VH-VL binders against q983m5. Designs and how they scored, part 9

Target 1, 189 residues: q983m5
Amino acid sequence: MVKVIASSLRKGNVVDKDGKLYVILFAENIHPGKGTPVTQLDMRRIGDGVKVSERYRTTEQVERAYVEEREHTFLYADGEGFHFMNPETYDQVAVSEAVVGDAAPYLQEGMPVQVSQFNGIAISLVLPQRATFEVVETEPTTKGQTASSSYKPAVLSNGVRTAVPPHIAPGTRVVVMTADGSYVERAKD
Below, E stands for the ipSAE of ESMFold2; O stands for the ipSAE of OpenDDE; V2 stands for 0.75 times the mean of E and O plus 0.25 times the DockQ between their complexes.

## First folded at step 1 (VH-VL)

Design f06 (framework fv_nisevokitug)
Fold by ESMFold2-Fast, scan of step 1:
Structure f06 (fold): chain C 189 residues (1-189), chain A 122 residues (1-122), chain B 108 residues (1-108)
Amino acid sequence: as target 1 above (189 residues)
Amino acid sequence: QVQLVQSGAEVKKPGSSVKVSCKASGGTFSSYAISWVRQAPGQGLEWMGGIIPIFGTANYAQKFQGRVTITADESTSTAYMELSSLRSEDTAVYYCAREGYDSSGYYPFDYWGQGTLVTVSS
Amino acid sequence: SYELTQPPSVSVAPGQTARITCGANNIGSKSVHWYQQKAGQAPVLVVSYDSDRPSGIPERISGSNSGNTATLTISRVEAGDEADYYCQVWDSSSDHVVFGTGTKVTVL
């Protein structure tokens, strides 16, 4: 554990509050019109998932837990959430929908991800910056278009909508950014 | 300067719901937390929950989880407390109170509303 | 299950000193706030952060907090000090506000 000032805390950090550990879901520094600056933290208790909100003065010291970030491979999703396996130890970890968030559509069986854990419980997840998906739906390829040709709408195999160059046909594999689904390039192969 | 004004007294039947309002004037509404505290006749103060309007984040006492909903409307500087499935033992004066700020954290309630009497009877 | 225990009543003669205790395990490590509530009125903050006095509160009213006991002291008691008094802390283990059981101060 290390002591940090409240204003330095951000989403994904783990803090100790009266012997219980919480993952930060949201953090904001507030300076009210009257009074002293405060840090508002929205947190989820590790173990039972209870959500709490807590307010600290910005300079108040809070104990922050060190968490380890390790590579895992995505396996599947079910009623308990998203399941990952450490490829070296074969240990499995379940990650809640709240932790995965907007990354969920980009998860593919076998995808390597970085999982931050505390005592075996996943608290944050980082996907590869880019991922490859097949284009399942797009307008027909237009021949003879110039360098100024506009991108056209497309739907990826994961259901995400994006825009692709005119020469991309259905069935083509493309590389997209996992942050927003934006087209990067045609996949090798 | 800062004033919290609550809605008027209510008489409700068992099983119904009540929604009490707390309008803040003076000072900054959005960044100060508003809590709800009740007091049954002849009894002590009991914290029900609170909200920070700028975040929309509410925290509830375990005893009231599932029955109480605390909300805030920043445009009207008004906080609300709705209590459902009313029972006779919910007869109480309900107060809204603002949490103050200082350098130590764990803030006191520096301004209180006048209280709203809710009577639950058949 | 953190509870703040207060005596149910304290009787004091005018001009004397009333002491109201608020007991809990290791309460000295917490910030204790005190409220005065007169009949038919909303509570009023009279002591914050163990010993600070809000503006408008007379110097006769003071607080302390050490070990397992916080104390509100009212010196040179007046008839107008008759009220219920409540201590209050944040119980960080439950993330809840906890009020004391309350003490009725009677000036006889």
Scores: ipSAE 0.000, ipTM 0.427, lowest interface PAE 18.6, mean pLDDT 81

Design f07 (framework fv_nisevokitug)
Fold by ESMFold2-Fast, scan of step 1:
Order: C-alpha cells, then sequence, then structure tokens
Structure f07 (fold): chain C 189 residues (1-189), chain A 124 residues (1-124), chain B 108 residues (1-108)
C-alpha cells in the first residue's frame, strides 16, 4: 500500500477504505468556483460487490494497492459475460457484467481495453478514452442555431443518451468520451 | 486530430518577462489539462505547471512558484505561460502539452499531444 | 524530493533488445509514462500507465513497473529508435509531475 492524492485516482485503481479493498468504478475531480475542490469516487468492494460513493478533498491522501493491468481485445458478449482476448498470448478471459458495469454500451469488437486483475480475478476494465458511434436519434436543427448554441439531446447507436451541437443530424458519426458519453467532436473520417 | 500550436521564438533581456501562447484546435480544450514543460539546451524535461481551463485554477512546480503564471482563455482555446524576472538560466525550449481527460484523474501526466516548442533566449 | 533515475545512455545493435530503467523508491505503486524525443522535435508519448501503448506505437515497445524499477523495453531495435527517452510520474507528495533524468539510446 502507498498513499496517493485523491485527485490522482482513476477507474481501475484499488484503494483501502477502513480496512476493506475497493476498486474504483468512476472518478471525477470537481473544482467549483466557490468552495473546496473534491474528488468524487464511486467504488465497488472487492469481497462482496457492495457499491459506495465517497468524496475526498482533491489533495487528501488515500491508500492504493498494486494491481496488474494487461491489454486485451474485446471479442463478444454472451450470457456468461464479456469475452476478451490477450492479443499476444491468445488467452481469453471472461469478465462479469458487474465488473464491466457502465462501460458495457461502449464496447466494440476489436477494441483494445486494459483488464485489471487482483489475485487472478478480473476486477476492473478500462476502455480507450474515446469511441466513435453514429447518432441514431436527435432533434432537427432550429433555423438560426449555430454550433456554439445550446446542445440538444441525442441517442447513439449503442443506446447511450448524450448531448450534441445543434448541427449534428441523425446518421452523423461522433466521437464521445467512454467515461461519461460526453460529445467531443464529429468524426473526421 | 487535436493540435497544439505555440507562439514564435523570443529573445529577452535579463529582468524582463515572457508570455508564450499555446492554441488548441481540432478537439476538446476546456476539460483537458494543459501542462508547460521546459528543456534547457542539452538538458532534460522539467515540468513548470499546468491548468485545467474549465476550473481556471493552475498548479505550479515549487521551483517556479512566484515567477510563473499559467492562464487559459476558453473563448480562443488558448493557454498561456508567463515567466517573470528572467535570467540567462531560463534560456530553454518551452513546450505546452495536453493531458488526457481530466475526469480520469490523470490531470498532469500522460501527455498525449505536444506543441512544437518555443525557444526563449535570455541574453543581454 | 522524489527523483526518477535513468542510465545516461544505452548502446544497442540493430535487431537486439534495449532496456531502459527508471528507478525510484516504490515506483511500482505509481503510474509510469514514457516519452521518446528525437533531436529537434517535441516528445512523443510511447507508453502510458506502465504498459499501455498509444495508437500508432509499434508492439516492439513495451513497459513494465514493479517495486523500485520501471522498465521500457524496445525489441528488434531499428535505427529510427535512436532518441532520448524519459520516464514520468505524478508525485502525490509534492503535487508535481516528475520526469526522469533521461536516457540517450544509440543504435550502432
Amino acid sequence: as target 1 above (189 residues)
Amino acid sequence: QVQLVQSGAEVKKPGSSVKVSCKASGGTFSSYAISWVRQAPGQGLEWMGGIIPIFGTANYAQKFQGRVTITADESTSTAYMELSSLRSEDTAVYYCARDRYYGSGDYYYGMDVWGQGTLVTVSS
Amino acid sequence: SYELTQPPSVSVAPGQTARITCGANNIGSKSVHWYQQKAGQAPVLVVSDDSDRPSGIPERISGSNSGNTATLTISRVEAGDEADYYCQVWDSSSDHVVFGTGTKVTVL
């Protein structure tokens, strides 16, 4: 165990809280215009899967455990979970729905992912920061709106709801952050 | 796709200040951390500080605290680094670099996009 | 103050394997990133978070990190691998990005 500042923690890290080990499912640093900067952590306890939400000052120290991370490629999903293959060894690993969690809608065949294991058990999955999806539903652009105007609701081909600039039409491919589905840009291909 | 383009080389006298710009294009600016890293001739990389534009708050390396100011203008997608009280030892190439998405917790490391560098020469 | 120590230089023949170490107390508990810098150019991220390869980086380049030593491994070395290499961590005790001292890789 080593102490790290809360703001350095990311999805997949394993931390000690009150003598129990948790894997981080979500980490967000929030710096309000007034008030103290905080790190929001959503975590799952390794032993029994209990989910907890904690807030720390961004500079507060938290104990972190070492976890082995290895690149795998997503293959497919079935009733037994999500299946990944190590591209060098060809070893396959099945990861449960509980471990994949909110990342599931963003998985695409062939996508490289980092699989974290603790004592040989897959405990966390980290996707590439960005992924490209087609917009399947969105509202038409109101005459006079520009890309700098308010965003509008959209549904991506993976079922995720997001907000896109007014000029994005159904059928457009867009790049989104896999952490939260937020719009980044129109795909440049 | 995202690019960082820095302002041109400058020659400054000791005791003056320099302000280098770093303009981002082709991607999200506000939610990424922008770091400033310098490299003196023949020397290694040295981190000066960084800013996350949406928060407007900068962090500085202790060595430069009191002499460096890092700012960002979201309307122009431009970050700035101003170094005051220049000495000959400040002669270096100054780089801006983008960290990954700030929500990942990896603010000030994992710099995936770099500016081309700005040579600042401090001489009489 | 936390410091990352690298060997100043590594010489390697084409086709061989180069190993560049980055030493610091308990570095295995931190995420290590590696940069390649060719003369007159900005650094390029070649390994992130200990062992992840950014898109476009060949499989010959890999990283590991445990205990007091992180290692960048370049297999089947090519002339184009000749460059300076830097490791980097976030040091939570100082709230500071720390770069290694740098290693010049020469391919002869």
Scores: ipSAE 0.000, ipTM 0.422, lowest interface PAE 20.0, mean pLDDT 82

Design f08 (framework fv_nisevokitug)
Fold by ESMFold2-Fast, scan of step 1:
Structure f08 (fold): chain C 189 residues (1-189), chain A 123 residues (1-123), chain B 108 residues (1-108)
Amino acid sequence: as target 1 above (189 residues)
Amino acid sequence: QVQLVQSGAEVKKPGSSVKVSCKASGGTFSSYAISWVRQAPGQGLEWMGGIIPIFGTANYAQKFQGRVTITADESTSTAYMELSSLRSEDTAVYYCARSPRYTEWSDYAFDIWGQGTLVTVSS
Amino acid sequence: SYELTQPPSVSVAPGQTARITCGANNIGSKSVHWYQQKAGQAPVLVVSYDSDRPSGIPERISGSNSGNTATLTISRVEAGDEADYYCQVWDSSSDHYVFGTGTKVTVL
């Protein structure tokens, strides 16, 4: 156990709250124009899967637990869940849809993934921070728009909705964050 | 209309630190990232780092890692850049610049710039 | 790290066309922005996202980006175009913004 400030916590971290362990599903630092900065955490209790939402001051200290993380490669999904293989031992691990959660649309065959286990149970996945997908649907490029123009809606080849800069046309491959599908840049391919 | 106004020129000795401010007039930092870009006399533009105030997360160029600290105070709409262990080659004009953002760091342009702050490092 | 190379200087006569290149491996896959900096002044964004023009920037200033070279083109050059010009991209592999080496445009 180690104490860390709330603002340092990220998806996949495991924290101790009142003697019970939770895996963080979502973490966001919120800095209002007025008022105290806070860290919003959405967590799932490891023992029974109960989801809770907690708010901490960004500087508040929270107990963080160590869990074993091992690299696996995504293989396929089926009715029993998502299947990963340890590339060194060839052992397979099945991870439930509840644990994979919002990461499911971003999984690609061969993708390296960190699988965290606690007491033999897969409790979280960490995907590569970024992944590349084709934009299958978006509005045509608007002539005369400038850097002050807002992003436009787009649908990625994995079905995820995101927002892309005005210059991105359908058929363009883009790099997105796997945490939320947000646009990073045009792909280099 | 948003304008970035920076603090005044400074003269520092080698080994000291300098803290430059950048105040946004009107609006909020929530939809924008603030970057710091420097320019040594007769030289080009060099990105030092930036901050996304809503996440409280700063990002630093490798060259300045360990010497630069970028912070923001949303209550005053002010971003700060502190550079420590100053050397004579740190003599430069330091600019703050705004990048519109939808989310995290991305291929944004710097659409509004501060007027620049001259920092002179001499013994 | 990813580096953007520009020619140090370009000389052009009034009414002619100036072309400023920004070179880097596969820069055509990135969004390139261009800044104009006049002596003693802060940079001003003149082209965003390869070819988009911010409000107030004249149509004679344009951009393109393909392969290993992005280009800023200033047609019908005027004395007021004399400035330093910088290209800029985002390098996602380093999570950093990168500026070009800069080009001094002299109008003779």
Scores: ipSAE 0.000, ipTM 0.506, lowest interface PAE 13.2, mean pLDDT 84

Design f09 (framework fv_nisevokitug)
Fold by ESMFold2-Fast, scan of step 1:
Structure f09 (fold): chain C 189 residues (1-189), chain A 123 residues (1-123), chain B 108 residues (1-108)
Amino acid sequence: as target 1 above (189 residues)
Amino acid sequence: QVQLVQSGAEVKKPGSSVKVSCKASGGTFSSYAISWVRQAPGQGLEWMGGIIPIFGTANYAQKFQGRVTITADESTSTAYMELSSLRSEDTAVYYCARTYEYSGSTYYYFDYWGQGTLVTVSS
Amino acid sequence: SYELTQPPSVSVAPGQTARITCGANNIGSKSVHWYQQKAGQAPVLVVSDDSDRPSGIPERISGSNSGNTATLTISRVEAGDEADYYCQVWDSSSDHVVFGTGTKVTVL
């Protein structure tokens, strides 16, 4: 256990809150022009998987636990979970559906991911910031009453729903953020 | 990556109001401030104000205080700028921009910009 | 009120170095940011915090800030660098964003 300021925390870190351990799923430092700087943390309790959202002052001290973090490559998914291999040691690790969570739809065979382990158990994953998927369905704008309705709904080949610019047609490959599925750009060929 | 998409061009009469929208995608909308910056034809950039969606707190340039209202709707990831009592001098391209702001710091800058919305005020 | 003064225009030949100044009293004590705006387009951040380059900005573009002058330097200038450039600071005494007057860079 080491004390760190809240603003130093990132996805995959493990923190102690009220005697219980949590893995950080999402961390953002919010820098208001008139107000207190805060760190928004979304985290999952390791023992029972309960998700909580907390806001800390950026300078607030938080207890951080040591975890092993190593690069792995996604292999496949089955009824037992998601399987990854360390590309240097060839050690394999199985990660539960609960730990993979919302990242599951974005996993692609061969994708490099950071796997964090605590006492030999996988507790979190960090995917590459971006991934490419084909748009399998784009829907016409159903609410065109405002000029702000520039983006239209779309469904990606991995089943994720997102919003894309009007010019994106079905069959187009697009780059999205793995954190929230948001559109970034059209993939290059 | 962050993308800001603004509403389309508007033509307004003097004395009316205009409301421009800015829809954010590719980033965490609530984690950053959104500012509005305008540019009159052939002129430079002028800051109007900004909002921090997480707090609902807006700050305005003194020149626009009382005439401008900046709001945000987190459910749609959209920021709005409403300018009232329009004059011909308000004819400009209005930009929204994602703003890095840190309380107690002089580090205030605009890392991503919308495409701009032309507002023309004419009778 | 605090004002940032830039030269209205700078002309430079391809392959040469363009230097755009941003002048103000004790500007070296503030963080200066720079934006590039091409005709008909929105501004793009090219330098933040005096000298930091955002991802995707060429190493040919650099910034400095000392005393009463901040400078944006574009080395090995290309036709694509032709644009208007604006410096910007936050003036903590007025809690206000201040933009420079803008410089049109022409590559001849």
Scores: ipSAE 0.000, ipTM 0.424, lowest interface PAE 18.7, mean pLDDT 82

Design f10 (framework fv_nisevokitug; at its last look DockQ between E and O 0.04; V2 from the best seeds 0.00; counts 0 for: pae E 21.8 > 2, unsure alone 74.9 < 75, placed apart)
Fold by ESMFold2, look of step 2:
Structure f10 (fold): chain C 189 residues (1-189), chain A 125 residues (1-125), chain B 108 residues (1-108)
Amino acid sequence: as target 1 above (189 residues)
Amino acid sequence: QVQLVQSGAEVKKPGSSVKVSCKASGGTFSSYAISWVRQAPGQGLEWMGGIIPIFGTANYAQKFQGRVTITADESTSTAYMELSSLRSEDTAVYYCARGSYYEGSYRWPYYFDYWGQGTLVTVSS
Amino acid sequence: SYELTQPPSVSVAPGQTARITCGANNIGSKSVHWYQQKAGQAPVLVVSYDSDRPSGIPERISGSNSGNTATLTISRVEAGDEADYYCQVWDSSSDHVVFGTGTKVTVL
């Protein structure tokens, strides 16, 4: 355990809060025009999975645990979980549905991910920032005034609901952010 | 968590212009519409327009067409609203507000889940 | 253009139910969103998509929308509910956001 300032914490870090260990699910540093900067943290308690939301002054010291981060390759998912392989050692690790969480629909066979382990247990994943999926459903849009356009709802091939520009039709491949499914651009191919 | 921080209060003379900034943090800036809504003292909310930053698409309320320009800078995660030819009637608090990300609904979801703190613009001689 | 009409005020005793209406032709075909604005503060979303409640909004605040009227209902009203309330839609014909005229809720 080492003491770090709160603003240095990132998704995947493990912290000690009041004698319990938590993995950071989301971290945001907030710099208001007036008032003290804060770090907002959403965390999951290791062991029972209880989720909490806390905030600290950005300079406040927090105990951070050592975690081992290693690149793995996603192999497949089945009814028992998500399976990854270290491409150098060929060691396979199964990662629970709770750890994969909302990242699950963005995993693709062969995808490189960073797997964080604490005491040999996988505790978080970091996916590539962007991934490509096909639009399988999208709503008709209302023809508006000529100077304006609006995003329309769409469903991706992985089941994620998102919003796309009006010109996107079913069958179009699109790039999305793996963090929240937000549309980035049409795929370059 | 998403946060919108606006530039400070301004006092302007009639006929001049004002440019209010709205810096977004937390989440993907480009994928959400940013709208500008004003509120004159003791009055209701009035939508002025909005922009979808990733495509640079701006949409203006008809009342403000020709006087308002709404822009976004993705590199700084900042939206701007510039109102020209100011009149005393333009004295108001100006809010930026973030629209929702689109879901798989067949309705166009355009509501504002996060609001800036507001910027008072006073127009007087 | 499309306009949303709200009563200018509603007075309600603590513990009673306040109903705030938002009227427009065929508003039931639109998604209606509601905001609470306490004195000196920015608006806060309290209902989206007619009846969906954002996280942190108490269950006693609810919405409905059918025909020509959407309604925000605040049950077991308490002093902290005293605020201005606005309904809001997106109008596809104009591609504009439209706010209601606003309702001041006074807790007696």
Scores: ipSAE 0.000, ipTM 0.410, lowest interface PAE 21.8, mean pLDDT 82
Fold by OpenDDE, look of step 2:
Structure f10 (fold): chain C 189 residues (1-189), chain A 125 residues (1-125), chain B 108 residues (1-108)
Amino acid sequence: as target 1 above (189 residues)
Amino acid sequence: QVQLVQSGAEVKKPGSSVKVSCKASGGTFSSYAISWVRQAPGQGLEWMGGIIPIFGTANYAQKFQGRVTITADESTSTAYMELSSLRSEDTAVYYCARGSYYEGSYRWPYYFDYWGQGTLVTVSS
Amino acid sequence: SYELTQPPSVSVAPGQTARITCGANNIGSKSVHWYQQKAGQAPVLVVSYDSDRPSGIPERISGSNSGNTATLTISRVEAGDEADYYCQVWDSSSDHVVFGTGTKVTVL
């Protein structure tokens, strides 16, 4: 165990809270215009899978547990779960839907993913921060809208709902953050 | 378990103001949006506005701009809705509701997973 | 302003399927949420934007949307399903939460 500040915590990290171990599912640092900066953590208890949400001061000390992190490549999903392969050893590991969670729609074949294991058990995944998908549904494109205009709802090819700039039309490939599906930029491919 | 508990029923005269409270418990308060939704007798749901406590800035429906004030006290996990210049048509049950997680700069998607029990506000001469 | 239109009422026999529509321009591109409100009670979220069902909501209640119509489907309707139902979206243009006009579902 090592003490770290809350703001340094990331998805896939394991923390000790009140003597119980949790895997971080989501971490966000919030800096309000007025008020104290905080770190929002969504976590899952490793023992029974109970989900909890906690808020810390960004500078608050939290105990972090060591886990084994190894890069894998996503292969496919089936009834047994999501399958990943170690590109060095070619070993495959099946990860349950419960562990993959909300990351599932963002997984693409060949995608490098960090698999975190605690005592040999896969407990979390870290996907690349960005992924590219096609916009399949959105509101009509508007000409008079500037970049500062309000974003409009859209649906990506993987079924994820997001918001895109007004000038984005169906059929356009966009880069989104895998953490929350938020729009980053138009794809350059 | 998340709970929203609202203040009791109010009877007000036209032209006066009413302030309804909504106390949250059982979960994080500051990172969720608290909205106020009213329902006149026999009518539908009407969104009035909302606030994200940690940011302290409220968003109001255009219909109520200048007449409604929504605030939040993080220390007590309580949100408030004050409606001024009350009219008979303001007679309704007022609900507070907790929104989905606020992430980044996007409020999309925005839905309400927990609701208060409602507060009846009656405006009569 | 963005408006959501629902039929004022839907009648359905027990065991049958009730479909409640919510109409608006390009609503199929929006995240549509649905609420159930029984008489004298606060609304309850029955369909959210994600695939995860709210706690206590049966699988026979589902939501879909395409084009200009969102639909709440209640299969194998029971007497307990009698309630008012509201669709809801967040309109990015106005930054407003918008509720549908509401539909009263009567179980015959």
Scores: ipSAE 0.000, ipTM 0.522, lowest interface PAE 11.6, mean pLDDT 87
Fold by ESMFold2-Fast, scan of step 1:
Structure f10 (fold): chain C 189 residues (1-189), chain A 125 residues (1-125), chain B 108 residues (1-108)
Amino acid sequence: as target 1 above (189 residues)
Amino acid sequence: QVQLVQSGAEVKKPGSSVKVSCKASGGTFSSYAISWVRQAPGQGLEWMGGIIPIFGTANYAQKFQGRVTITADESTSTAYMELSSLRSEDTAVYYCARGSYYEGSYRWPYYFDYWGQGTLVTVSS
Amino acid sequence: SYELTQPPSVSVAPGQTARITCGANNIGSKSVHWYQQKAGQAPVLVVSYDSDRPSGIPERISGSNSGNTATLTISRVEAGDEADYYCQVWDSSSDHVVFGTGTKVTVL
């Protein structure tokens, strides 16, 4: 166990709060203009899956637990959950929908992922930062739009909604962040 | 500076629907979430839901799921709230309010920095 | 569901201090925002993130938040402070905005 400053915590870290372990689902540092900076954490308790939202002063120290992460490859999903294989040992693990959460739409067969386990049970999953999907629906670019035109809504082939630059047309493959679906760039090739 | 301007008061019959608009000016419409908050006569504030215009993604309070639809038109910088199957208990002032979210995360806003003037919806026979 | 409880009313004399509480289990772990609403008007943000004051809000208005209680403090109260006050949090576990029950402040 190590003590870390709240502002250093990231998705996938495990923290000890009042003797119970939580996995970080989302972390955000907020710096109000005249107030004290705070770190907002969304967490899931490992023992029973209860979700909590908690804030800390950014400089507050929090106990971070060590949890072993191992690379796995996504295989498929079924009624039992999401199935992954360790490419070195060939051991398979099934990960529940609660643990996969919002990452589910981004999973692609063959994708490398980091799986953290506690007492043999998968407690968190970290995907590669980026994944590529085809844009299946988006508003067409209109003649006469200015260079200052903002991003437009789009639906990706995995069903996720995102925002893309005005010049992206349906059928274009794009790179998005797996954490929130945000647009990064047009896919190469 | 940001200003939110709502459509005018409405009188509706039970069982009908109402659609209230909220036009934003003075800021970047697509960069902020727009929420709808109602207040019945003499009562407190009640959050109904909100939308992130850049994504077209709406989130609704459990009490209103199935009856409320929140939409946004980025070309006119206008958000809409449509409430169906109206009852006398839906008589209230309906406010739109702007929330901010951290750049890149698009999480729901923590607070509301600007509010519309409110729209009174009266439901009576 | 997560609920924020406020006293229905607070009476205070001019020049004295009004304290409005907002109670909920472990509210000190959440960021609390406060709104002032005068009769016939839309709410106005007066405190964000427990204690940050928006531009134009007087220094007499301050906030604090710890444990199970958040407090809005109005010092050197003036007649113009008479209004309804609401606390608010964003509960990320439910993705819900939660408002307090509201407190009517009367200056007499």
Scores: ipSAE 0.000, ipTM 0.486, lowest interface PAE 13.9, mean pLDDT 82
ESMFold2 (binder alone), look of step 2: mean pLDDT 89; pTM 0.925

